# Ledger of designs, part 34: miniprotein binders against tRNA-splicing endonuclease (endA)

Target 1, 353 residues: tRNA-splicing endonuclease (endA), of Methanosarcina mazei (q8pzi1)
Amino acid sequence: MNLLKTQLKGDRVLAGKEAVAELYKTGYFGRPKDDGLELSLVEAAYLQSRGKLDIELEGKLLGFRAFFEQASLRQQNFELKYIVYKDLKERGYYVQPSAADFRVYPRGSHPGKSAAKIFVHVLSERQPLSVKLLQESVASAENVHKQFILAVVDEESDLTFYEIKSASPKGEMPEPFPAVKADATFLEDRVIAWDAEASGALYSRGFYGKMLDPERLQLSLVESLYLFSRGVIVVRDRKGKIFSFDEFVEKASEIEGSFLRKYSAYKALRDSGHVVKTGFKFGTHFRVYRKVESIEKIPHSEYLVNVIPEDYEFRLPVMSGAVRLANSVRKRMLFAVEKGEEVEYLDIGRVKM
Key: E = the ipSAE of ESMFold2; O = the ipSAE of OpenDDE; V2 = 0.75 times the mean of E and O plus 0.25 times the DockQ between their complexes.

## First folded at step 14 (miniprotein)

Design j13 (from j11 with V4I Q23K; at its last look DockQ between E and O 0.88; V2 from the best seeds 0.75)
Fold by ESMFold2, look of step 14:
Parts: C-alpha cells; sequence; structure tokens
Structure j13 (fold): chain B 353 residues (1-353), chain A 81 residues (1-81)
C-alpha cells in the first residue's frame, strides 16, 4: 500500500522484507538477502521509474535524476546497461543483472521455472571489442551451456543484438590429389599450372583455381602453397628454378600483407574437408563450401570467413558490416582467429530478441 | 623404400629441433616465420613418406638446410644483442 522505501548502499539498493513478496516473488527483481531484497542499480532505476519504490541515500530521498546520476558514478556503463535492461524488460524477458552484465530467461520462462539460458554483454558502438576477451566470454558461457549475446547500443540508443558462438566447421571433401606432381610457374602475383591433365584434375575434382584456358590452371598464392607443400605441384620461377618454401613465402608476403595468417586459415579449412575460394566479391578473405560434387553444379557456399590475429580488436561498424553482408546473402559469418599453429572460429550473427 | 623412409624420419626430427630453437629466440616475428616454414617442410616430408620420390627428397634436404642457416643466423643475432 505504501511505496517501498529503499537505501542506496555502494553499488546496490537495499529493500526490506516487504519487497521480497512485492518485487521478487511477483517479478523476480533482485535477490533475497538476509531478511530483505538486494537490487542492482539498473533494477532500482527501472522500478523507480515505474513508481514502485523510493530510494534514499544517507537519509535523503533521491528523485530519478539524482539516483541516475549516483548510479552512473557507481557503475561503469550504467546508462548503456539501463537502456538494454529496460528494452529487454519491455520485450517481456525476465532479466537478472550479474557480473557478466545480464542473465536472461527465454520467452515464457522465469527463475522459478527454468535456469537462465542467455548471457548478454553490453557495450557502446564506439567501444572496441577485444577478440581475446570475446573468446573468453563465449567460452565461459558455453562451459555452462548458455548462449552468449552481445548488445550494442548506438549513439541514438538503438540496440543491435549479436549471437556469438564458437564453431568447428567440417566439410565433406576428401584430401587433394596426391599423385599429380605437376610443374607450375610463379608469374607476377599468381601461379600457373601448365599440364592439361593435372590442371583439369585439380580444377574439376579438387576445385582449385580457375582455368586460364582449356588446358592451363591459374592458382592463388594460398592454393599454390597448399598444393606445393603436399607435393602436388612444384613451383618454379621464370628461369625454371624451383622455389624453396622460404623464397615462396617471402615473395607471397610481399604481394599479400597478411599471407602467413591467410594461409593458416586456408590450410585449416581445406584440411577439415572444405572447398575454399576467394571471398573478394563479399569483402572477405574466403567463401567456403562444405561440399562440391561437380564444377558444373557448384552449390551456394555456406560460410564467409575473415582471418584475424588473436590480439585483434573489432571496430563494431566493421564487424556489423561483415555480419550484415553475410546475412544478406544467406551465409554464416565466421572469424578465423589465428592462434599460433591453430585456428579457432567465432560464428557471429545478428539476432532478434 | 625403407632407406628413404628412415632418412625422412631423421629429417622430421631435424625440423622439430629447428622449430624449438626458433621458439627460444627473442624475436617473435622471426620465430613465427621459422615455425611457419618448419610446418610446411614437415608436411612436405610427411607426404614423401608415402610417395618415396627421391628427387623431392633432395629438395626437402635443401629446404631444411636453408631453414637451419636462417635459425643459426637469428641465434647469432640474439647472442650479439
Amino acid sequence: as target 1 above (353 residues)
Amino acid sequence: SPEIQEEIQKLLKEIQDLAKRAKELGDPRAARLVQFLARIIKEFLERLLYTGDELLLELAKQFIKRLEQRVKQLEQQAEEG
């Protein structure tokens, strides 16, 4: 009947035992603590804005503005977190603030019915996003079988939600042909395989390169090194001298600024059974096929892949653009994170909450 | 050929040693390049285990010799700094 009186203490708002019945039991706000209820700052701001409680600090009643300003001083990114919390509540979700920002229950569920299934992390579109921290957050969520969602708040307070998960893409293609051993020549910025039989087999059965004419095959530098490293081709310079691998890699690196990293991902994708082609038309390093049965009936590729170092920091507009483009052509956007000799994948997609 | 396969196994051990020596260098970029090249040569050698191609084996020996020279040069540079 009377408005609930609460006390701002540190980064929490404390309410009496009446709040347990009125807020926790009916709406699952806060957490019961001792004989009362402990509210996070975003929960308290939300409830205050709905006229559900009064908040005091050192005996002084705080209006919404005064409380909001106090909360801003006490919690990093409070404003962004409040915007996201309010939005999720208005969409009908039960939301529990936590160290990982928010634990969110699926639609039609609540704390008394099931466990929270979703972790939501909040950031501004202006903030960089560390790939290392992102991988750690995703792994932490997956270790407890929960979905990880990134909530990005733009400068007009519009929200975009991304689901981010680890991936282990696997294709259905066999290893490349072992018995070819064809001569190829490194010319300017690409490699040409000259033998008609070998070129045809690499193209039509291995789906490497692009036929320059009916008899000769043009290969990209990553394709060339992959085939060369397996003894399928031998790469020569213009004078007929066989490249050593260090000479090939050095020349390729002069042409492609991230050649080592690009090759590591190319190899990982091919080794896991994929057909891998340039993604240039999509602004990515690769477009990737799980299975190709014939050159005459090439299916749509399943993934677009960009390769990034493990210390990469996303600029969110760049990430958003890549994800949006992949969605517009009905593909999954994978970020291949190079980690020494291994490659780990993040699947980043836009989702509707 | 059992003689060629035994030789390839010895060369694989040499590549592993070169990769480990590169990891101990104080230059991460140079170490990364050596490890990258070592992995490529290792795969080349592993493929030769099944084919037994003697001409490609001679190329592999040349690739390893070049990598060893690079590792020795980098080790000398690290000791002088």
Scores: ipSAE 0.734, ipTM 0.924, lowest interface PAE 0.9, mean pLDDT 89
Fold by OpenDDE base, look of step 14:
Structure j13 (fold): chain B 353 residues (1-353), chain A 81 residues (1-81)
Amino acid sequence: as target 1 above (353 residues)
Amino acid sequence: SPEIQEEIQKLLKEIQDLAKRAKELGDPRAARLVQFLARIIKEFLERLLYTGDELLLELAKQFIKRLEQRVKQLEQQAEEG
């Protein structure tokens, strides 16, 4: 087969009319433009590696190395995009370059037969990922009924794919707390409720805290503020003075630097009908249950939740570790993004492509 | 009692006004904290509409008064700075 003659121009490779028939109509490479075919640098490098193209720059034929070096100079993250593109092609996907790096067609589909169902964004594990930009990208994909996949390239050029979704978790608890009232004391870093009946009800029906004994319930700081804000407990200091909410929040924030953010997510989850417990054993803020029937029959938590600010930047190794841990215990990793008074959720799951 | 409900509704308006004033504070951290506290107090008051707990109503009044004082202090600091 004769190699197609092409020219490197700017950040594209231009091919003649013959390339439309040979590459576009059969392989769906490039985009028809004028009387020819315009290839992305990634497509051109792939096709060159497959012995399909001769690529010229200023009348000089570029070998694969020389072209790859030129492409790397002309396009940011070219080498990473090429690695991902090659992997997806070798997996049998039709892939089209796009503003979101790649549009991927389901196996057995191609351009013109169906719409691309997947957007793939390529990132190095060394690059920070803005949560804001991620949310915008996910929303944009979902608005057009596409999946958003993050392709992470590690230092060894190994690929890990993550599907990222917007989530609106809903619990099934009929009430967030029983209709009881108890006095409680803020002791150092913990709150203890003293009424045996109310403590028992909060524990067994509300699934709050941990009983220290049959009469005393230990509450976390977020549980305590939640119950206090609902008039279920009255929180006192060690001298019997009732805390104001400002005094409580100040003291809690001294103990937990991210208390306000953590509380916002805790509240949102409880108000949406979930049971919320500490995720400490899982390296997360919370473990979350949709429904708990009894304290003796606590199911496996469905979600792990980390709470992050709206301006958060993911370190991909940390994100990867959290997702991997959640998956290893058959849970989904949710990131709760605090946006003022609201909480938005991202569901990040590892996928096999 | 209708009287308790009317009082709670008045306090809900007061806390909403404080939450608005908090947005105009020059320190974002202070504004965030005041807004957070205003939200907590609002939720507390909303619960009181159902329970009618007079003790908790008195606490709510005290909490609002404390928050008002904090807002005034922050506003004064913003004018002096």
Scores: ipSAE 0.694, ipTM 0.915, lowest interface PAE 0.6, mean pLDDT 91
ESMFold2 (binder alone), look of step 14: mean pLDDT 81; pTM 0.748

Design j14 (from j11 with L67M; at its last look DockQ between E and O 0.94; V2 from the best seeds 0.00; counts 0 for: pae E 2.2 > 1.5)
Fold by ESMFold2, look of step 14:
Structure j14 (fold): chain B 353 residues (1-353), chain A 81 residues (1-81)
Amino acid sequence: as target 1 above (353 residues)
Amino acid sequence: SPEVQEEIQKLLKEIQDLAKRAQELGDPRAARLVQFLARIIKEFLERLLYTGDELLLELAKQFIKRMEQRVKQLEQQAEEG
């Protein structure tokens, strides 16, 4: 019994003044309070497992199992947080528990050298993640100039880290469409532009649609509404009557799920200078190019984009799959969150700690 | 021409009024649809200011008339419960 004696109280472990010199000054564990040191449950479990302290509850000494069981009862997600804390400490990070879960210092730094630059939030792969709460958390971290990282613990206690950022993607296309006009028809489930010159320009300079033959252009439904809303095309039904916008939206929505939401993101991306094409080959709504100079030399797209409602809840295995696929093809994964007339973006990428 | 530009400006205000009327009904789904359509028609009208295409101006009037009919139907539905 030559170890520091501590007391479990509520969701904290309290140590005397000697712990300040031995734990806080040497390793930045805990928080000095009054004359002593206040440790989080995760810090206390870690230090106990390393033989640095003893923990008592109501006069009784707790072994590791007994303390761990008490900590689990006193703090939500304690086991997950301990797994992440231990892993980060073993990687050499200084880690300070907080209400947001962890504040983490960059490699080569500590509390006496710089400020913590990273907030880490801990979740199980089985727990849903609200997009609305996520956007608020990311914005809060960014408002104080901190990186936001999600640590996901799977069923076998393996860790995967994701960086989540708000994004404002900007393209470099000089204009959204060429100065042309075309007559188009909404056939049974697709739109075709008929004028050869206008179709060629839309395809080769605006990078819209796909040529069916040398004279005719097939347009996606979002491309069609974008061009129609700007008078670049006029869309008729099979009997020659010009669609009203409500009629177009109604028909397009019957054919394509979430049409309004997809269009909002399509418009936002095109308006900000991008070329936007279907992401079907990647299992996403869109693949997005910052710049395309010619149809004969199409670069790799920079982003894959999925559009989600603001009340969406991520299922983490699905999110992980989308992020992994984007990384495997050297693209960034953006989630476009529809908010009424506007779209906000989350950039989610795997990061190695 | 100045006469066409004045007419387009009046149509833009009518679109704004229709969107506001739909929002005041307290049906968020209907309000969202009307706001979406209003945005589309607004962009169409703003393009017409640039091009001056009289055929498209007549289409814009038809689009707004249909939107007014939609808003009136929503108002009637709200009054009936």
Scores: ipSAE 0.522, ipTM 0.865, lowest interface PAE 2.2, mean pLDDT 89
Fold by OpenDDE base, look of step 14:
Structure j14 (fold): chain B 353 residues (1-353), chain A 81 residues (1-81)
Amino acid sequence: as target 1 above (353 residues)
Amino acid sequence: SPEVQEEIQKLLKEIQDLAKRAQELGDPRAARLVQFLARIIKEFLERLLYTGDELLLELAKQFIKRMEQRVKQLEQQAEEG
C-alpha cells in the first residue's frame, strides 16, 4: 500500500484528497477540509505507527520518533492523549478528537450511523482535577445525553477509566426522626441523650446514634445538631446550661475542623429521606442507606459519601483509592460538593472500556 | 396558638434580615458562619410552627438575640478595619 503523503502544519497533519477516501470514508479518521483531510496529531501518530502515513515538516520526512517529539511540543498532554487514543482504538472503538479530548462511539457504531455516546477526558494521575471543571464537563456531557469518562494515565502508562455522573440521591425513609423529645448532654466529643423512651425511639425508628445502654443513646456531633435544630433534643453542657447553636457549632468545629461542611451534607442526605451513618471504617465521611426497615435488619449501605468544598481539587490517587474501596464493598462512591447552602453530588465509578 | 405562630413568623423575619446583613460582612468566614447559623435557627423556627413548644420558642428568641449581637459586633469590626 502506498503511504499517504502528509504535512505537519501547526497542530494538525494535512493530507490530500486521496486521504479522504482511504482514511475518512473507511476509518473515519480526521476531518475533511477543503479538498483534503485534516488529521489531529494523535490520529496522525496512530496512522504513522500503522504504516499508513508519510509525514513531512518543511520538506523533511519525519520518522515516528521525530514526529512524536514534534507533536509533544505542539500539543499539551499529547503523549497521554495518544496512549488513550491508541488503547480505545485497539479496543475496537471509533474515536474522534474533540474539545473534550475524545468523542467515542459505541462498539459497532461509527460517525454518520449514530452520535458519539461518550466523551473521554484524558488526565495524568499527577495532575490535580478541579471539582468545578469536572462538574462543568459532566453537566455539558449530560446536557447532550453523553457519558463523561475520565481516562487516567498512571506513571507506568496504565489506564483507568472512570465514569462520572451527576447524582441526586433520594431516600425512602418516611420521616427523618420520630416525634419525641429528649434532654442531651454534650460531653467531650459526643452527645448523650438521657431519656430511655426517646433514646429508644431515636435509635430504633430514626436510626440515630448507638445505644450506650438500654436507656442512653450516644449521638455524633452531626446527628446531634440535626436533631437539636429540629427540636428533638435539647443539648446541654456538663453544667446543665443549654447550648446555643453558635456555642454548639463552635465547639463541634473545634473537634471536627470540617464540621460545617460535613453537617451540610448530613442534613441534605437526611432531608432527602436517607439513613446516614459514619463512613469511618470505609475511610469516608458517611455510609448512606436509602431505606432501613429495622435496626436488626440494616441492609448494606448503597453509597459512601465524601464531602468536599466547591473549590476542591482531586488528587487522582486519593480519588482512585476511595472509588476502589467503595467498589470492593459493592458500594458507589459519591462526592458531596458543598456549594453554599446546597449540596451537589458526583457519582464516580470505575468502568471497563 | 395564633399568637405563638405570629411570634414565630416575626422571628423568621428577624433571622432572615440577619442573614441578609451577614452577606454584607467583609469577612467571608464570618459571613458564612452567620449564614449557617441563621439557616439552623430558621429550621428550628419552622419546626416550632408545627410543635408549638413554648420552651423551645424562648430558646429561639435567645438564639436570635445572640445572633443579632454577633452580627453587630462583626459590622463594627468591619467598619473599624
Scores: ipSAE 0.651, ipTM 0.898, lowest interface PAE 0.7, mean pLDDT 91
ESMFold2 (binder alone), look of step 14: mean pLDDT 78; pTM 0.712

Design j15 (from j11 with R29L Q73R; at its last look DockQ between E and O 0.92; V2 from the best seeds 0.77)
Fold by OpenDDE base, look of step 14:
Structure j15 (fold): chain B 353 residues (1-353), chain A 81 residues (1-81)
Amino acid sequence: as target 1 above (353 residues)
Amino acid sequence: SPEVQEEIQKLLKEIQDLAKRAQELGDPLAARLVQFLARIIKEFLERLLYTGDELLLELAKQFIKRLEQRVKRLEQQAEEG
């Protein structure tokens, strides 16, 4: 087979008219431009590795090494993009380079037969990932009815793929709390409700807290503020003085540095009909249930929730660990992004490509 | 009672005004805290519209007064700085 003669120009490889027939029409490589074919650096490197291209720079033929080095200098993250592109191609996908790194077609489909259904963004595990940029990318994909997949390349060049979705979790609990009222005391790091009937109702019907004994309910700080803000409990100090909300929030924030953010997510989840419990055992802020029928029959929680700020940067190993842990216990990992008074959710799941 | 409802509606307006004033505060952290507290008080008042609990209404008034004092102090600090 005669090697196609091509030229490296800028961040592209230009091929002649013959390449349109041989590469584009058969393999859907590159984009037709003028009377020729424009290849991305990644496509060109792949095709060169397959013995299909001769690539020249300023009249000098570049071997695979020399081309790869030149491509790396010309395109940020070229080597990572190449690794992912190669893997996807070897898995039998048609892949087109795009602004989102790659558009991927479903197996058995190709350009012109159907639209690409997947956007793949490539990152090194060492690169921070802005939650804002991630949300924008996910929204952009969803707006055009595409899946967003993050391809993470580790230090050993192993690939892990994550599907990231916007989520709007809805619970099925009819009421967030029973119509009861109780006095409660803020102790050191928790609140205790003292009324036996109200405590029992909050525990058994509201699924709040943990009974200390048959008469007394222990509440977390977020549960306590939620119930206090709804007039269900009155929170007192150890001297019997009723807390103001400012005094409560200040004291709670001293105990939990992220209390405000944690509370915003807790409230959003409870108001959306969920049962919310601590996720401590899972290394998360919350474990979340869509429906709980009885305290004796608490189902497995469907979601784990971590609460993050709007300006959060993911460390990919930490994200990976959280997702892996959630998956190991048959749960989905939700990231609750605090945006002022609102909470937006990202669903991050590991996928096999 | 209609009187209690009217009073709660007045307090809801007051807390909304405080929340707006908080947006003009030069310290983002202070503004965030005031807004957070205003939101909690708003929710508390909204619940009071349903329950009519007079004891809790008095608490709400105290909470609003405390928040107003906080906002005034923050506004003064912003003018002096």
Scores: ipSAE 0.705, ipTM 0.918, lowest interface PAE 0.6, mean pLDDT 92
Fold by ESMFold2, look of step 14:
Structure j15 (fold): chain B 353 residues (1-353), chain A 81 residues (1-81)
Amino acid sequence: as target 1 above (353 residues)
Amino acid sequence: SPEVQEEIQKLLKEIQDLAKRAQELGDPLAARLVQFLARIIKEFLERLLYTGDELLLELAKQFIKRLEQRVKRLEQQAEEG
């Protein structure tokens, strides 16, 4: 008999009213419009590949190749979207185009049963990912209580899915620093606190720095500025002169890349009740603890944190590597985005669909 | 004392003014540094409200003076084009 005849027009494929019963009612393909059915290009390619319809352009029947080439010209990232669409359909999901690339229904659900709960954005591993646009997309999804998933297509068309969420990490440390006061010296590239009582308190109660010996504490530059800015330590140069904050920041910035940005995140994390230590062992800026009760029993840290500017562009292989490493040591990967005086967090993790 | 608390509140207002003046400059990097330093000095002053440490208060005045000199220099550079 006769297959459904459809017409390629612009970036859509138009079908008659017969398609509503045969495609929309049975599988929720397309959108009913004006007594007919409007299909996205990926839906049309999928249905054509399964022998469900014929596609015509200007009176000429298009085979799969001809249609696929036309769709590629008419829609950015069409090939990538088709690969993801087909994969999700084969996994059993109901999938609909949206302002994000796809709205996806949870397994076991469909448009007649519930609202879509997942927004999926599609891109190639080779494409940069704007943090600003990502934050906007995540916020939009969360504002309407939807999950945001990034589908990354690699050069061999294998798919990796990431769930991306905003985060508001909160720690349980009772106070940001012990009530002590001490002199410290900024040597060549590190800061030493000298007083045994103050050093002991900073180390054992505040979990700052590392003891060089029973009396002396070495502090990182971000730890030093945090404590200095609160009058807990006073930092002197090697000739005994007290640093001004501008002199400290300038020297620290010459030694440590991205010092201002790293400090902003360090301060935000400490102020929200965390213990924050270097993440160097994991290739990150920080490892972060929700709570540490004693130096003798250090729990596992909950997060690895990298700090990025608000205009950052992810390279996806780099992002993927950081997320994989965090997962391999059973930690969450947070990206702290510096926005003026504020820090906002993205929690990025790999998920299985 | 009430006199120290009043002095600290006055200095906090000066820091706010310096940060605002830096925003009006056409040099984003210089403005960012001034704003960063202003926030640090603000935190330092706010801590002093609870301790009343007059030695640290004198340090705070020195830090503010240095920041003001930096802002004035940047403003003069902006006027000269």
Scores: ipSAE 0.737, ipTM 0.926, lowest interface PAE 0.9, mean pLDDT 90
ESMFold2 (binder alone), look of step 14: mean pLDDT 81; pTM 0.748

Design j16 (from j11 with Y50R; at its last look DockQ between E and O 0.85; V2 from the best seeds 0.70)
Fold by ESMFold2, look of step 14:
Structure j16 (fold): chain B 353 residues (1-353), chain A 81 residues (1-81)
Amino acid sequence: as target 1 above (353 residues)
Amino acid sequence: SPEVQEEIQKLLKEIQDLAKRAQELGDPRAARLVQFLARIIKEFLERLLRTGDELLLELAKQFIKRLEQRVKQLEQQAEEG
């Protein structure tokens, strides 16, 4: 094909009407406008690098370096977007730049055959990722039945892709807790239930706590409040006075950071039919089981869960580490977002494009 | 019993009132804590309604008293500032 002459204007590259036939009709580059073709900066850089066009700025031809430097000044994150664009093109995808970074067609498809099914958002590993904006982006994609993928570019320009979905995990436990009652004491930093029969039932049928000995059950603070709030246990201080919920929450919060937020997620998961245990050995708040049938045959948990506030901003290396760890132990990584009075979940997983 | 159920319904309304009073204080952190506690006490009362476990009614009254004391303390703090 002949080398097309184009003009850099603002944050776009403008080509004449001949480019519609040569670039748009054959490869779906750009957008037809006013008898011509409007290219995004990443499309123009890609096409220039492949010898498909020349780019002028105010009458001067720009080589690749000069154009790349100009594009960097005119578009935030241009380098990152170019790296991702080029990589996706080299993998065989048709990719159309948009306000939401990229619209991507499934393998074996293109704009003339089907609609784009994938939205790709581009970030550097050093950039924060707002959970609120992420939730909005995922919801927007899901509203139009599109997959949402985050493309993270590290400092060496290697790419990692994450699929992010809304989740509504549902457990299969037949009951939230056994029909028992027990007296318990909040010792210095933990709660002990004293009744042997109730403790055994809570442990072996409800999968709460850990037996300290054959008669006594140690409970975590979130387990304790869950059971206390439902009248299954009554919690006393060391002087025998029954805790009010205000006093319990105050003491628990002194011991355990983010106690209120952790409890909200714990309660939501238990109420939806799960068994919920500490995720300490995985560096997470919880490990979560969809169903446990007996204490003697405990399956692998399905989810690791971290609880975050609605205004949370991910540090991407931390997010990447959590997702990688969950995948390495064959678990899904959920982020439970406390949103007003509700808990909403993001399922974040690594994917290959 | 119908007597206990009617009393529990009155206590549920009292909890709702306390949560509304805390909301009106204009201190989001204090309101969040009171709303959190109110929901816990509400669940406790709803459990009493479902199970008929009347032995826990005295505890529910104590929990509501504590929450009321907390709300009154917060209201006093808001009037001073």
Scores: ipSAE 0.650, ipTM 0.895, lowest interface PAE 1.3, mean pLDDT 89
Fold by OpenDDE base, look of step 14:
Structure j16 (fold): chain B 353 residues (1-353), chain A 81 residues (1-81)
Amino acid sequence: as target 1 above (353 residues)
Amino acid sequence: SPEVQEEIQKLLKEIQDLAKRAQELGDPRAARLVQFLARIIKEFLERLLRTGDELLLELAKQFIKRLEQRVKQLEQQAEEG
């Protein structure tokens, strides 16, 4: 097979008219431009590795090494993009380079037969990932009815793929709390409700807290503020003085540095009909249930929730660990992004490509 | 009672005004905290519209008064700084 003669120019490899027939029409490589074919550096490197291209720079033929080095200098994250592109191609996908790194076609489909259904963004595990940029990328993909997949390349060049979706979790609990009222005391790090009937109702019907004994309910700080803000409990100090909301929030924030953010997510989840419990055992802020019928029949929680700020940067190993843990216990990992008074959710799941 | 509801509606307006004043505060952290507290108090008042609990209404008035004092202090600090 005659090698196609091509030229490296800028961040592209230019091929002649013959390449349109041989590469584009058969393999859907590159983009037709003028009378020729424009290849991305990644496509060119792949095709060169397959013995299909001769690539020249300023009249000098570049071997695979020399081309790869030149491509790395010309395109940020070229080597990572190449690794992912190669893997996707070897898995039998048609892949087109795009602004989102790659557009991927479903197996058995190709350009012109159907639209690409997947956007793949490539990152090193060492690179921070802005939650804002991630949300924008996910929204952009969803707006055009595409899946967003993050391809993470580790230090050993192993690939892990994550599907990231916007989520709007809805619970099925009819009421967030029973129509009861109780006095409660803020102790050191917990609130105790003292009324036996109200405590029992909050526990058994509201699924709040943990009974200390048959008469007394222990509440977390976020549960306590939620119930206090709804007039279900009146929170007192150890001297019997009723807390103001400012005094409560200040004291709670001293105990939990992220209390405000944690509370915003807790409230959003409860107001959306969920049962919310601590996720401590899972290394998360919350474990969330869509429906709980009785305290004796608490189902497996469907979601784990971590609460993050709007300006959060993911450390990919930490994200990976959280997703892996959630998956190991048959749960989905949701990241609750605090945006002022609102909470937006990202669903991050590991996928096999 | 209609009187209690009218009073709660007045307090809801007051808390909304405090939330707006908080947006003009030069310290983002202070502004965020005031807005957060205003939201909690708003939810508390909205619950009171349904329950009519007079004891809790008095508490709400106290909470608003405290928040107002905090906003005034923060506004003064912003003018002096």
Scores: ipSAE 0.660, ipTM 0.902, lowest interface PAE 0.7, mean pLDDT 91
ESMFold2 (binder alone), look of step 14: mean pLDDT 79; pTM 0.725

